# Miniprotein binders against Manganese-dependent 2,3-dihydroxybiphenyl 1,2-dioxygenase (bphC): the designs that were tried, part 29

Target 1, 315 residues: Manganese-dependent 2,3-dihydroxybiphenyl 1,2-dioxygenase (bphC), of Geobacillus genomosp. 3 (q8gr45)
Amino acid sequence: MTAEIAKFGHIALITPNLEKSVWFFRDIVGLEEVDRQGDTIFLRAWGDWEHHTLSLTPGNRARVDHIAWRTKRPEDVETFAEQLKAKGTEVQWIEPGEEKGQGKAIRFRLPNGYPFEIYYDVEKPKAPEGKKSRLKNNVYRPSYGIAPRRIDHVNVWTTNPSEIHQWLKDNMGFKMREYIRLNNGFVAGGWMSVTPLVHDIGVMVDPKGQPNRLHHFAYYLDNVTDILRAADILREHDITIEMGGPGRHGISQAFFLYVKDPGSGHRLELFSGGYLIFDPDWEPIEWQEHELQEGLIWYGPEMKPGGPMDDTTEC
Below, E stands for the ipSAE of ESMFold2; O stands for the ipSAE of OpenDDE; V2 stands for 0.75 times the mean of E and O plus 0.25 times the DockQ between their complexes.

## First folded at step 21 (miniprotein)

Design j5 (from k2 with P2E L27M A102E; at its last look DockQ between E and O 0.81; V2 from the best seeds 0.76)
Fold by ESMFold2-Fast, scan of step 22:
Structure j5 (fold): chain B 315 residues (1-315), chain A 105 residues (1-105)
Amino acid sequence: as target 1 above (315 residues)
Amino acid sequence: SEEIRQMLQRIERLLQRARERIERGDMDEAIEELLRALREILRALEEALERNPEDERIQSMLYRLLWAIALAKMLIRRGDYDEAIRFLMELLREILQALEEELES
């Protein structure tokens, strides 16, 4: 394989209540609204060096439209397209500007149905006159909301996680970083990356046996104290912080909390810390069945399986 | 089928034993009976998958069950016996309902 993925680029979401979702992601979470196209609203975190990292489009039900990955080189988009077609994957081409702020892209579905997009060319953020930062980041960090720095990862649930782990490894160059192996040998979840991050994507078994579900996507905050401030902001607006957070994961070592968009039910993770992987020979970390509590919640509020934390949205 | 009916009978006996242990406050024994019921189902799914290794539906049910059992054991290790019993009882209820519906087909 010569073509390479550079990073998680953006996620495109459908919401049955656009006004409430925009209020949540823009006003509460503090993402910058950067553009509009038709009835779609584009947003990004203040430190994202992308046109957008989230898009919201109104629809009859909450759904993932696509999960997008940026390539390392312009020519890699066509190389991925040819490699996927050679393996029997149907590839749809998206013209430059068809998705606002983006060049040509391909869209396709993984074997379990996850809608993926691969692109390279993308417009970079521009600060409006009077909003340029002296600190060389083109825009000021918002003084309102949670204001995360950047998009971090996506977590998806499926019927056979190992099938998707292998597919990502074989077709997009992802490497396993941490995983959960149960006593019978079943790998119940795996966290993979193509970047120095602990994971760009997590893939776990769905307790309801559904083949293609979004569990959450994450934005990164600079400090653990920013996660605690986020909890204060969510509480002030009577938005439920889900069980397990604020707390620390064993897997990734990050401090976190989970919250659902009140307009859609799409789950957001606010994420800080974790470790970075620069070594090409990094050995994946195995979490065993008897270590599940520590792997999931190293410390934090009590988390109970089932119930609202098993809620997912469709892909 | 006769196999499904026999499995329902075995699971129902284990559930009855679990309920009796819960009523006596024997939480460890109740959990053991509930886990035995799930292991019966797990064994049946493993045997079914052995006969039909490409059956994605059976594989999915097997993986779901393995994950659920692991989560239940996690609750037990942390000493949350009431939650473990609640979780296991709900799981078994859903499985029994699905098996009953299969008998109607």
Scores: ipSAE 0.726, ipTM 0.888, lowest interface PAE 1.2, mean pLDDT 89
Fold by ESMFold2, look of step 21:
Structure j5 (fold): chain B 315 residues (1-315), chain A 105 residues (1-105)
Amino acid sequence: as target 1 above (315 residues)
Amino acid sequence: SEEIRQMLQRIERLLQRARERIERGDMDEAIEELLRALREILRALEEALERNPEDERIQSMLYRLLWAIALAKMLIRRGDYDEAIRFLMELLREILQALEEELES
């Protein structure tokens, strides 16, 4: 059996202002603080079935410590390690418990420097005191705040997306679902997944030519109107909504709202709707240069190239 | 190094012509001059990459420029000419600064 990635598991972020980041993710976004290890704080959404989907560690600059992918089978971790080493990738083993709530894992960097982790064993979430749900398939009732259901995807920027698209396809089994091809043939962006989502990961050209920046990571909201409620909550706390409001993507067809964590500058996307791909013979959707506006923003806020959305954090 | 200096001089002349067009209110011509400057840089980067296919600095600048031209055309297509000029002017200044830094090293 070929080793397989099952899902985007979690993202580990470094923040220069831990107290502010915790306030934002726990108190405003409404993620549950589930654990601590040293100075690292672990969080999850109410519908996540893993110990954590976000961790926050203090540091002198905003950075991504790792982007973690869960395998389909426990033995796949060793198989990925062997295959990556055979292809020249330096692999670091992470011992069980070195990351709280997680078994052994491997960490490595993609050719452009993206910090990835692959794991399988993870503690299952427990309901916080007094929040156990009568619905057997809910760990706890949604908390106060925006209260997203689950982590959804990550979008990253690089110098040449097609090299990373090919690497992800060849080494981790990601499939292209939608992509942008310019008139001269340059592939400016690709949305790839191993799940029915349009993307578990999006990889796009960096407008500043940098090799490995994080554009955003996303949490999913069950109802599109939850995006509007999120906007009210953010406004109530004087947190800037990027681009001035929510919109809808052409790619994925999902509704979105972008907001930076005020403690770190890491961008969160609140994400709802979108279509699912169940067909095993899906042909990727090509967006051409003249369709670029519609592909990125079907309607909603106006894109301003060279503006504040170009300012983001490093991996 | 002499090639980069001559390129900087050509691009600065195109930028000066774009400023003159903006002052006269000739926005379409200003955009044309700015795009011409970027396409000259693009052509030079493509030629340099043929000589040095593994130069990561040339590759990065090339891909950034391809994307920037597509974004500028998107702005023009939606009729946002003031934003297209702002974007192109800022981009060109950043590219000129990067080329000047290359000459110093």
Scores: ipSAE 0.760, ipTM 0.894, lowest interface PAE 1.1, mean pLDDT 91
Fold by OpenDDE base, look of step 21:
Structure j5 (fold): chain B 315 residues (1-315), chain A 105 residues (1-105)
Amino acid sequence: as target 1 above (315 residues)
Amino acid sequence: SEEIRQMLQRIERLLQRARERIERGDMDEAIEELLRALREILRALEEALERNPEDERIQSMLYRLLWAIALAKMLIRRGDYDEAIRFLMELLREILQALEEELES
């Protein structure tokens, strides 16, 4: 069988200010701290179904340690490892428990330098007494902070998006769902998925010409009103909302709010809305240059190229 | 290096014209001058890429410029001329700086 990716699993971040990052993600965003390993803190949303969806590790600079993808089958991890090795990619094996709550995994870099992890085995969360949801199909009670339901997607920037799109398609089975095509035919950005989401990953051109950058990762909230509540919470804590959001993208139909972790500068998108793709014969939606305004901002704050939204972190 | 130098001179002239247009309040004309500068750079890069199709650096620069032009046009279409001018001026300054550094190396 062909190895397959099931979902975006988690993102591991390095932060130069762990205390502040933890304050932000745990106390403000309302992610649950579920475990620690050394100096690394593991967090998840109340509705996540894995051990963690975010880890924070102290370091000298902000960077992404890895972006992790869960396979559909346990044997797929080894299959991916073999395939990657056969193509000349260096693959590092991660032993069970090396990353807390995770089984055997592999780590590797894409041609542009993106650090990926592929895994299958992961612990299912058990909420402690007092935090356990009474609803059986929830793990934690949504009790405090912004309280997003689950991790949703990652958006990365690179020098040649098309190469990465092709790589993701060929090596990990990602499907293009929406994309921006420039007048010369170059694809400036692509939203790709292995799930019914419009995107598990977005890959766009970095306007600064950097090969491997994180623009944002996203957590999903059930309702647009939850995003509005999130905005209030952020402002109550004197946290800046980027672009003066929220707004709605045409691409993915996302209702968005962008905020940087004040501890690291990593950008978080609080995401709601969108649409789901269930059609096996989905034809990718092409956005042309003259449609960029509506694609990027359907309504809400105006995007300002060259502004703070162009800030990224290393990955 | 001579080609780069000539290109730099052309870009500088275009920037100067753009500045003059801005001073006169001719924002549309200023934008056209700036876009002309970018298109000139783009053509030079395309020609360079034709000579070396596997040059990743050239490809990267092409993507950056094409994206910048697309974004600038977006700003223009929505009537944000001041923002377009600022964005294009900054981009061109960055490109000029990069080219100058390359000449010095």
Scores: ipSAE 0.725, ipTM 0.875, lowest interface PAE 0.8, mean pLDDT 93
ESMFold2 (binder alone), look of step 21: mean pLDDT 75; pTM 0.662

## First folded at step 22 (miniprotein)

Design z1 (from j5 with E12R R13E R93E; at its last fold request DockQ between E and O 0.83; V2 from the best seeds 0.77)
Fold by ESMFold2, look of step 22:
Structure z1 (fold): chain B 315 residues (1-315), chain A 105 residues (1-105)
Amino acid sequence: as target 1 above (315 residues)
Amino acid sequence: SEEIRQMLQRIRELLQRARERIERGDMDEAIEELLRALREILRALEEALERNPEDERIQSMLYRLLWAIALAKMLIRRGDYDEAIRFLMELLEEILQALEEELES
């Protein structure tokens, strides 16, 4: 069997301050609130093609409930379940409708504890009358606020990235696109994908040695100037922009801006540009230790190791 | 253990020398002392892994320190000596606290 992951689908977050998190993601970032189930609120960017790409559930502390990956075919969910069980991974089945807008799924943890979900069936977005697009290939009209187009990727921290890179290759078909190799051979980070993106997931060493922390998840904006406008919006509402401003990564070549949800501390990356990989024989780009500055920050804010960016949420 | 006590003493000595150099304005010498302290810890962790290759706690600290040294070198290449000193001092103080906790266990 050739079960395949098609894309990063959604992230489910727990927040200790639901009202503030909803204010941040819905009212400031401009994600569309599309549904509710119990105390869980479901959101999506105006251009997302699935029922939701973010969910927010109240809880005592910030954590990640799951990071969800859509398969290419409906039968792939069962095939992944069989293959994961055969390799010793405990798998929990999620019945259709247990998560609103979603069919059957499996949930499991990676060796380091990352909470993953794999699914296929998902409801298509339905816009209320006042938000329907006149453009046929959109469901929603473009939103107000920062207004990202779609969810893009997730970056996570672990103790030994190579172990997780290998697990993702062997069990979910992820391909390495770019990585950092230190002088002594240690691989400090890798950017992997199953799509033309440079990363659907990035896995880097945790600067505090923790096994399974979320660094960020990202929403995509069509233009660099949209990120500059986002900075003004955030500043207008007295929301701290991490590192003091936007910049450009060498890895992926994308323009970025980091901001924490003030309700939870979960980090959002606003992300624009970058190159796409269409060639099936892509050779991964190695960044060496002396190139680290350029790889992480091509230009823009200076990285401050040991500073506030090291504070993040647990999976 | 005796190994932890010896390491703690060496790190304290290097950290004290680094503080004296900072007070005199000898920033490049202070950074050298701090990096030397980290490299001593690295060697000890590598030796401990040779004895216990599957020790996740030792692996975690080793990989964390490899990354931290690479980041410190990045700061030095950029000319950010004040930031490099702050980063290295904070890291070493945290490691000293962790070693003291193990000594009392």
Scores: ipSAE 0.780, ipTM 0.906, lowest interface PAE 0.9, mean pLDDT 91
Fold by ESMFold2-Fast, scan of step 22:
Structure z1 (fold): chain B 315 residues (1-315), chain A 105 residues (1-105)
Amino acid sequence: as target 1 above (315 residues)
Amino acid sequence: SEEIRQMLQRIRELLQRARERIERGDMDEAIEELLRALREILRALEEALERNPEDERIQSMLYRLLWAIALAKMLIRRGDYDEAIRFLMELLEEILQALEEELES
């Protein structure tokens, strides 16, 4: 494809309790509040090269407004629009500044309804003069909260994962990195990237048979000890760390924990490690049905299917 | 339809037998009956999908159940029989509810 995705840019979330969600993401998780537009609050991690990587808007129920991807070149936004429209995908144009800090963008829906956005132009923040570091980072690491470095990936649950895997491959250049294949041949989940990361997006079958569900999105921390410190911070505030974490995934090899925003129920993953893929001839890793426990939780507290870990929010 | 009513009846009977096995402490038999109920549903869905390959609802239920069986087998391999039974019981009750709602519409 001529047009290319550079990275996962941001996620826009609706919350029924804005005050509680802001407390959680800003004060506990330690994301910086960078801007506001109407009732929407924009946040980012200290290392994100974006205007924002998370936005929170009040609404009557928890849902995803959009999942946004940045292109490699300015002209790629129009190229994606033309290619998607040619294949029958309805494309809506968003004017510059309609989403604060962002240039023109397109919005559209994947099969099963996931709301995606593609953009290029975005305001990059400057470190405030009083917080300017000698390392010349654009934003200083906050001295409060968990303070993750950057946004990492999104994980969505659907009714037919292979349909979404194929769509992402055909329309946005994603490559399969790891996947789960059951004994009957069904691919129950797949993790894909366009970057050197182990995955930018995971797509799994929903155990409740629901289409268009967000399972989680993730912020990255530099090391495993940061994840353990995050657990201590969450415990101090009586915020439940979900089963399976702190622990290690087989898929990605990363150390992690999951936690839900108390204001919305949107799930956040705190993520560290994993491996990087620079080789163009990378062969996708297959996890078989009998390896399912190891693939999901290599070690850590046991995950119990059918419980709170199966909770998702609407897209 | 009459076919859906008959399927609901069979699932209810299998769930009742599973409950009786649980009460007697026959965990292996309870699991086998719950897995049998899911396999019967899977077979019916596979046949329905062959007749209507583009039916998203049938496809969704089929893929959900394939995943659920894989998860149940994972719990069984892990020796977590209580969780396997709880998981399978909750799943089958949700399926019954969904099928009953279809009959009412």
Scores: ipSAE 0.678, ipTM 0.863, lowest interface PAE 1.4, mean pLDDT 89
Fold by OpenDDE base, fold request of step 23:
Parts: sequence; structure tokens; C-alpha cells
Structure z1 (fold): chain B 315 residues (1-315), chain A 105 residues (1-105)
Amino acid sequence: as target 1 above (315 residues)
Amino acid sequence: SEEIRQMLQRIRELLQRARERIERGDMDEAIEELLRALREILRALEEALERNPEDERIQSMLYRLLWAIALAKMLIRRGDYDEAIRFLMELLEEILQALEEELES
């Protein structure tokens, strides 16, 4: 049986200012703290079922420790491990509980250096007393702060996106959904998924020529008005909204608000208003160079190449 | 290499012409000079890649330049000429600096 990825599971971040990062993600964004292990704090959105979708660990510099993907089947973890090893990838086994709330997993690096984790076994703890939803198909009562529903996707930058697109396709079964094609045929960015989302992962060219960078990870909010409310909350706390406000991408049709964690500089996208893909024969949408303006910004703030939006963190 | 030195000299000349055009308020012409400079760099990189097709550094640089050109053209199309000029000049200056450092090594 072919091993398959089911979803984007979680992202583990290293922050040089844990206290400030926790303040941001827990208290401002409104993620729920689930657990701690040593100095690591595990967080999730009110609609996340797994043990965590975000972890924060103190370190000397901001970086991504790993981007984690959950398999469809428990045996898929071993299958992926074998396949990766056969192709010459070094695979590290992570024992059950080494990452709190998670079973046996593997960690490895993509050819460009992206740190990935693949897992299946994960705890699904209930919300604590007083925060448990009365609605049984929900985890938490509506949270405080910005209160996104769930983790959504990750966007990473590299020197040659096409190589990573191909790698993700060949090794993890990702499908291209939308992409930017340059006039010479190079693909400058690709939005890929294993779910009905337009993207579980976006892979784009780094304008600074860095091989392995995190541009952002995203949490989903149900309504555009939730994003607008988030903007108010952020400004009330004197947090800068990137580009000065929310907008909408043509690509993925995402209504976005970008903000950096003031503790780490990792970028969070607050996401809403995209579309879902259910067609098994979906033809990827090509965006050409002359369509970039509408693709990148359908409406909203102006994108300025070479500006702060080109900032990334180590991945 | 002498070829790189000559290229650098040509790029410097183009940048100087662009600056002069900016000073005169000829923004369209300035953009054309800057784009010409980028195209010359691009051609040189393409030729270098043909000689060394497995050179990841050259390929990466090509990708970066092509993307930058695409973004600059996007700015131009939306009428953001000042930003386009700024972006292109900064990029070219960065490239020149990187190439100069390479020559000194």
C-alpha cells in the first residue's frame, strides 16, 4: 500500500523570547495551551483536535525545528521511513512521548534543508474543565483573543521551488493546485495539497536566494469579519500588521492578514475566504508573469518587492 | 575573470545612465536602462549555466533574477514607477557588490 499524508499537523518553532512568543500566540492570538515539556509549550486552536498544532521552544535564534505531517495510516510512517532511506535520506526516529502527546515519528530533511516530521499516533486531549465546548463536535468553547479555528497551511521559500515541488509530489504525494510560471518556464511558486485545501504547503522562490526559509504558517478563521476583528485586536496591543492591513490574494483566493510574532519574528498568516478543491482531476491553475499583480494581491494593501514581506525565518 | 569585470563595467555604466535619467525625470527611460542591466546579467548567467548546467549557485541566481524582473514588471504595469526604480536599483547594487566580492576572493 502506498503511504499517504493526511494533513498538515503542526509546526514546532524555536524562539529567542519564549515569554513574548507565548504572550503573542496564547494571549493575543488566543491559542490554547495544552501541555508543557521542559521549556516547550504546546498550543492549539480551539477547533484543533490533536494534542498540539504549535509548539514553542526557547533557543538562541528564531528557527523552525520541524514541520509535521500526519499520515493516513499508522503503517505509513514506517513506509515513508523506508522509502526515504532507500533514496538516501537520513531518517531519525522519534520515540513515543519524545515529543509530548505524539507517538512514534520520523524526522528528516528535504534536499534543500526543510526539517520535516511524519507521524500518525497523536493524543487528542479534551479541553480542560471550564473550557470544554458544550457542542460535542467541537473541542473548546470559543476562545479569547483572535481565536482561529484550526491550523491551515505552511509557506516556505527556497532557491529552486520546482525541485521541491517535484520532491513533494514524488515522495509525499502532494498535488499542484496553483502555480506561478515565469516566461522562461520556471515555476516561481507552487501551492500544493493532499487535502481539499488549495494548499497545505506553499513553496516559493526566496528573493534573497536562501535555500530553506519559512515565510509563514497560517491559522484559519471562519469569516472575513474574524480577520477584521483580529486586526483590531492586534492594533489594540500595538502590534504591527504587515503591509498595513488585510487583503485578498488572487492565488488561493485567500483573505489574509500577516503578522510577525514579536518574540521570534516568525510570520503568522491569519487566513479566511479561500476555496476547496474536490475534483479528482483538478487542473492546476497557472499564473503568468503579467497576471502577478492580481495573483498576489487581488485587492488590499500594495505588495512591495524587497520590503518587509520578504523577511523569513530559518527553516 | 576578465569577462566578469567587463560585465560589471557595463552594468555600472547602465546604472549611471539610469541615475542620470532619474535626475532628469525620465522615469520610463531609467526603468529601461535598469532592465537592460538585468537582462545583461541574465544572459551572462545563462551562458555560464550552459557551461555548467549542474551549478546550483548559477541556477539559483538565475531564478532570483528572473523573479525580480517579473516583480519589477508587475510594479511597472501597475504604474508604481518609483518603487520599480528603487527596487531595481537596489537589486543591481546588491548584485554588483556580490560580484565584486567574488572577484576579490
Scores: ipSAE 0.750, ipTM 0.890, lowest interface PAE 0.7, mean pLDDT 93
ESMFold2 (binder alone), look of step 22: mean pLDDT 75; pTM 0.666
OpenDDE base, look of step 22: ipSAE 0.732; ipTM 0.875
ESMFold2, fold request of step 23: ipSAE 0.757, 0.724, 0.755; ipTM 0.904, 0.888, 0.897
ESMFold2 (binder alone), fold request of step 23: mean pLDDT 78, 78, 78; pTM 0.722, 0.714, 0.718
OpenDDE base, fold request of step 23: ipSAE 0.730, 0.740; ipTM 0.874, 0.881

Design z2 (from j5 with Q6E K73R; at its last look DockQ between E and O 0.85; V2 from the best seeds 0.77)
Fold by ESMFold2-Fast, scan of step 22:
Structure z2 (fold): chain B 315 residues (1-315), chain A 105 residues (1-105)
Amino acid sequence: as target 1 above (315 residues)
Amino acid sequence: SEEIREMLQRIERLLQRARERIERGDMDEAIEELLRALREILRALEEALERNPEDERIQSMLYRLLWAIALARMLIRRGDYDEAIRFLMELLREILQALEEELES
C-alpha cells in the first residue's frame, strides 16, 4: 500500500436541534468550541491535536455527514484518490478551507454507503488568551463537564460486516484486531485499526438488518474514575446512561459508558483503558458465538437486543 | 407461507404454555417453553440460510436471535428468571407480529 492512514481525524454530524446538541457536547461533555463556519459549530477535546474532532450542522434529521481520516503524508491524499477512482469509487475533491481549518480533502462512499473523508493538511489548535496551559504541548484542559482527552474511534453497523472489513483492509490499510465469528462462519463484528489503538473503527452486523448506520463514536478519558464522574454529571442533568454501562468491554478490555445526544440521538461512548498494539505481527483475537455477550459486556449492566441499544443514526 | 403459518401456530402454542406456567409461578418451566419457541425460530432461520447463504436479512435475524439466546442464558445463570422471562416474552411477541405481517403481505 503506497498511501497510509495516520488516524481517525473527526466526525461531522447533522442534528435537528443544534442548540441542544451544542449544550450537550460543549457544556455537558466539555468539548471546547473552537470555530464556526456558517451554521456549523466545530469542537474538539482538550488533548486533540486537530483543528476539530467533531462538527455539528443543523438539518432536518440526525445523520452522519462524513467520517474523516488523516493521512501520514500530504501526497497520500492524491494517491488515495487515484487508487479509489481506479477501483470505480466516485471521489469528490473538497477545496482548502471549504471545511474550516482543513486543507484539500477527498470525500467518497464505501460500497454500502458510509460517507468517508481523507485529508492531510489541518490547522493545529492554539489556546485562546487566558486558557493556555503552562504544561507543554497542552492547549487547555477544561475545568467543567466531563472533559475527555481525545477522540478515539467510530463504530458502524451494517448487513455484511465482512464486506466492509475487507474493503477497509484492501483500500485503507486497516488490520483486524478482534472479531466475533458465529457457528455458521458469519463474522458478526470486527474491530480494526491502523494505529496502536485496539480499534479505530468497529464494524458490526445490524440486528435490524439496515445497511449503513452509525452506532457510536467515542472520546477517551484518562481513567475509570473519570467515567464514573461522567455518570454523575449525566445523572445531574437527567441524561440517560444507556444499558451496558458503566461497565467493562471484553473486546478492547476498556471501561465505558454510552449516552445519546439529547438533541440528535447520535450515540457517544466515553472510553478508558484498553490495550495498545505496537507489534506488527499481532494475531487477531477470535470471540465465538457462545462468548458474544462476554465480548460486548465483560461486566456491567446487560445490553438487550431489540431495545434502545439497537438504536442507530443514518449515514 | 405454509411453513411460516405452521411455525406461527407452534410458537403461539408455546407462548400460551409459557403464560400458563407463569400464572402458576413455575418459572423454570416457563423459561423452557420460551426457549423452545426461540429454538423453533432459530431452526427455521438456520434452514432458510442454508438454502440461501447470501441472504443478509436472514443472517441479521439469526444474529439477533443468537444474541437474545446468549443474553437469556446469562440472566438464567445469574438466577434473574423474572428478567429473562420478561425479555423473552417481549422478543417472541415482536417476532410473532412480524411473521403475521409477512403472511398478510
Scores: ipSAE 0.184, ipTM 0.614, lowest interface PAE 4.8, mean pLDDT 87
Fold by ESMFold2, look of step 22:
Structure z2 (fold): chain B 315 residues (1-315), chain A 105 residues (1-105)
Amino acid sequence: as target 1 above (315 residues)
Amino acid sequence: SEEIREMLQRIERLLQRARERIERGDMDEAIEELLRALREILRALEEALERNPEDERIQSMLYRLLWAIALARMLIRRGDYDEAIRFLMELLREILQALEEELES
């Protein structure tokens, strides 16, 4: 059977101000601290079952250590390793427990340098007794802060998105769901998934020509009104809401709110709604150049090209 | 190289024409002049890429310009003419600076 990716699992971030980043993600966003290993702090949303969906490690500048994908089957990790090596990708094995709460994994870089990890075995710790939900299929009882349900997706920027779209399709089984094609045929962005989501990963052109940048990662909120409450919480703490407020994408149809972690500059998208794809033969939606405004922002605050939303962090 | 010097001179003439149109309040003509400057750069990059198809530096600049032109047209369709001019002027300034650095190396 062909090796398969099941989901976006977690993102590992390096921050130059660990205390501030922990304050932001744990105390403001309301992610639950699960564990620590050395100087690394492991976090997850109240509805995440895996050991962590975010890790924070101190360093001299904001960087992405890795973006991690869980396989469908335990044996798929070895199969991916063999397939990647056969195609010339340098693969590093990670021993069980080297990343706390996780079994063996492989780490590698995509052709443009994105740092990926593939794993299967992961601990699914219960919440502490004082935080356990009475609702059996919730991990945590209601928590403070913005309190997103789960990790959702990652959006990365590169020089030529089509090369990465093809690589993800050929090597990790991602399917294109929506994309932007300019008048001259250039594909400026694509939203791909292995799940019913419109995207587990979005890959867009970097306006500065940089090969491997993180634009944002996202946590999901059950209701659009949760995004409005999140805006109030951010404002109470004098944290800048990018573009001045929430909006709705045409692509995915989801509501969004963008905010940078003040400790690192890594961008978080608070994400709600959108549609799901269940049909196995669903055809990708093409957005043409004259539809670009509606594809990116159906309504809400307007993006200013060349402005702060062009900021990215290093992969 | 000589090709880059000639491009710099053409860009500077187009920028001067755009400034004159802005001063007269001819915003749509100013935008058209700025887009013409970007299209001339685009053609030069396409020709350079045909000579050296695997040059990643040229590829990167080409894709950046294609995206930037699309974004500028998005701003124009939205009616944001002041923002379109700001974006195009900033972009051309950055390209001019990069080309000047290439001549010095």
Scores: ipSAE 0.745, ipTM 0.895, lowest interface PAE 1.2, mean pLDDT 91
Fold by OpenDDE base, look of step 22:
Structure z2 (fold): chain B 315 residues (1-315), chain A 105 residues (1-105)
Amino acid sequence: as target 1 above (315 residues)
Amino acid sequence: SEEIREMLQRIERLLQRARERIERGDMDEAIEELLRALREILRALEEALERNPEDERIQSMLYRLLWAIALARMLIRRGDYDEAIRFLMELLREILQALEEELES
């Protein structure tokens, strides 16, 4: 059987100010702290089932330690390892429990330097008794703060997006769902998925010519009004909302709010809305240059090229 | 290289023209001068890529410039001429700096 990715699992971040990052993600965003290992803190949204969807580790600079993907089958981890090795990719094995709550996994870098992890075995701890949802199909009661339901996607920037799109397709089975095609035929960005989401991963051109950057990762909220409430919460804590407010993308149809972790500078997207893709024969949606405005901003704040939204973090 | 020096000179001339246009309030003409500068750089990079199709640095620069042009055109279509000019001027300054560094190396 061909190895397959099931979902975006988690992101591991390094922060130069752990205390402030924890304050932001736990206390403001309202992620639940699940566990600790050394100086690393593991968090998840109230609707996340896996052990964690975010980890925070102290370091000298902000960077992504790894972006993790869960396979569909246990044996797929080994199959991916073999396939990657056969193609000349260096693969590091991660032993069970080396990352808390996770079984045996592999870590590797894409040709451009993205640090990926592939795993299957993961703990699904119940919420503590006092925080456990009365609904059997929820993990936690709705959390305090912004309280997103689940992790959603990651968006990364690179020098040649098309190369990475092809690599993701060929090596991990990602499907292109939406993309931007420039007048010369180059694809400036692609939204790809292995799930019914429009994207589990977005890969776009870095305007600064950096090969491996994190633009943002996203957590999903059930309603657009939850995003508006999130804006109020952020402003109450004197946190800057990027672009000055929420808006809607044409691409993915996302209702978005972008904010940087004040502890690290890593960008978080609070995401709601969108659409789901169930068609097995989905034809990718092409956005042309003349449609770029509508694709990027269907309505909401004005996009300012060369502004703070071009800021990325190392990965 | 002589090619880089010539390119630098062309960009500098176009930037100067753009500045003069801005000072006169000729924003449309300023944008055209800036876009012309970018197109000249693109042509040079395309030619270089034809000679070295596997050069990742050239490919990267092409992507960057093409994306920048796309964004600038978006701003222009939106009527944000001042922002377009600012963005293009900054980009060209960065390119000039990069080219100068290349000549010094």
Scores: ipSAE 0.746, ipTM 0.890, lowest interface PAE 0.7, mean pLDDT 93
ESMFold2 (binder alone), look of step 22: mean pLDDT 74; pTM 0.629

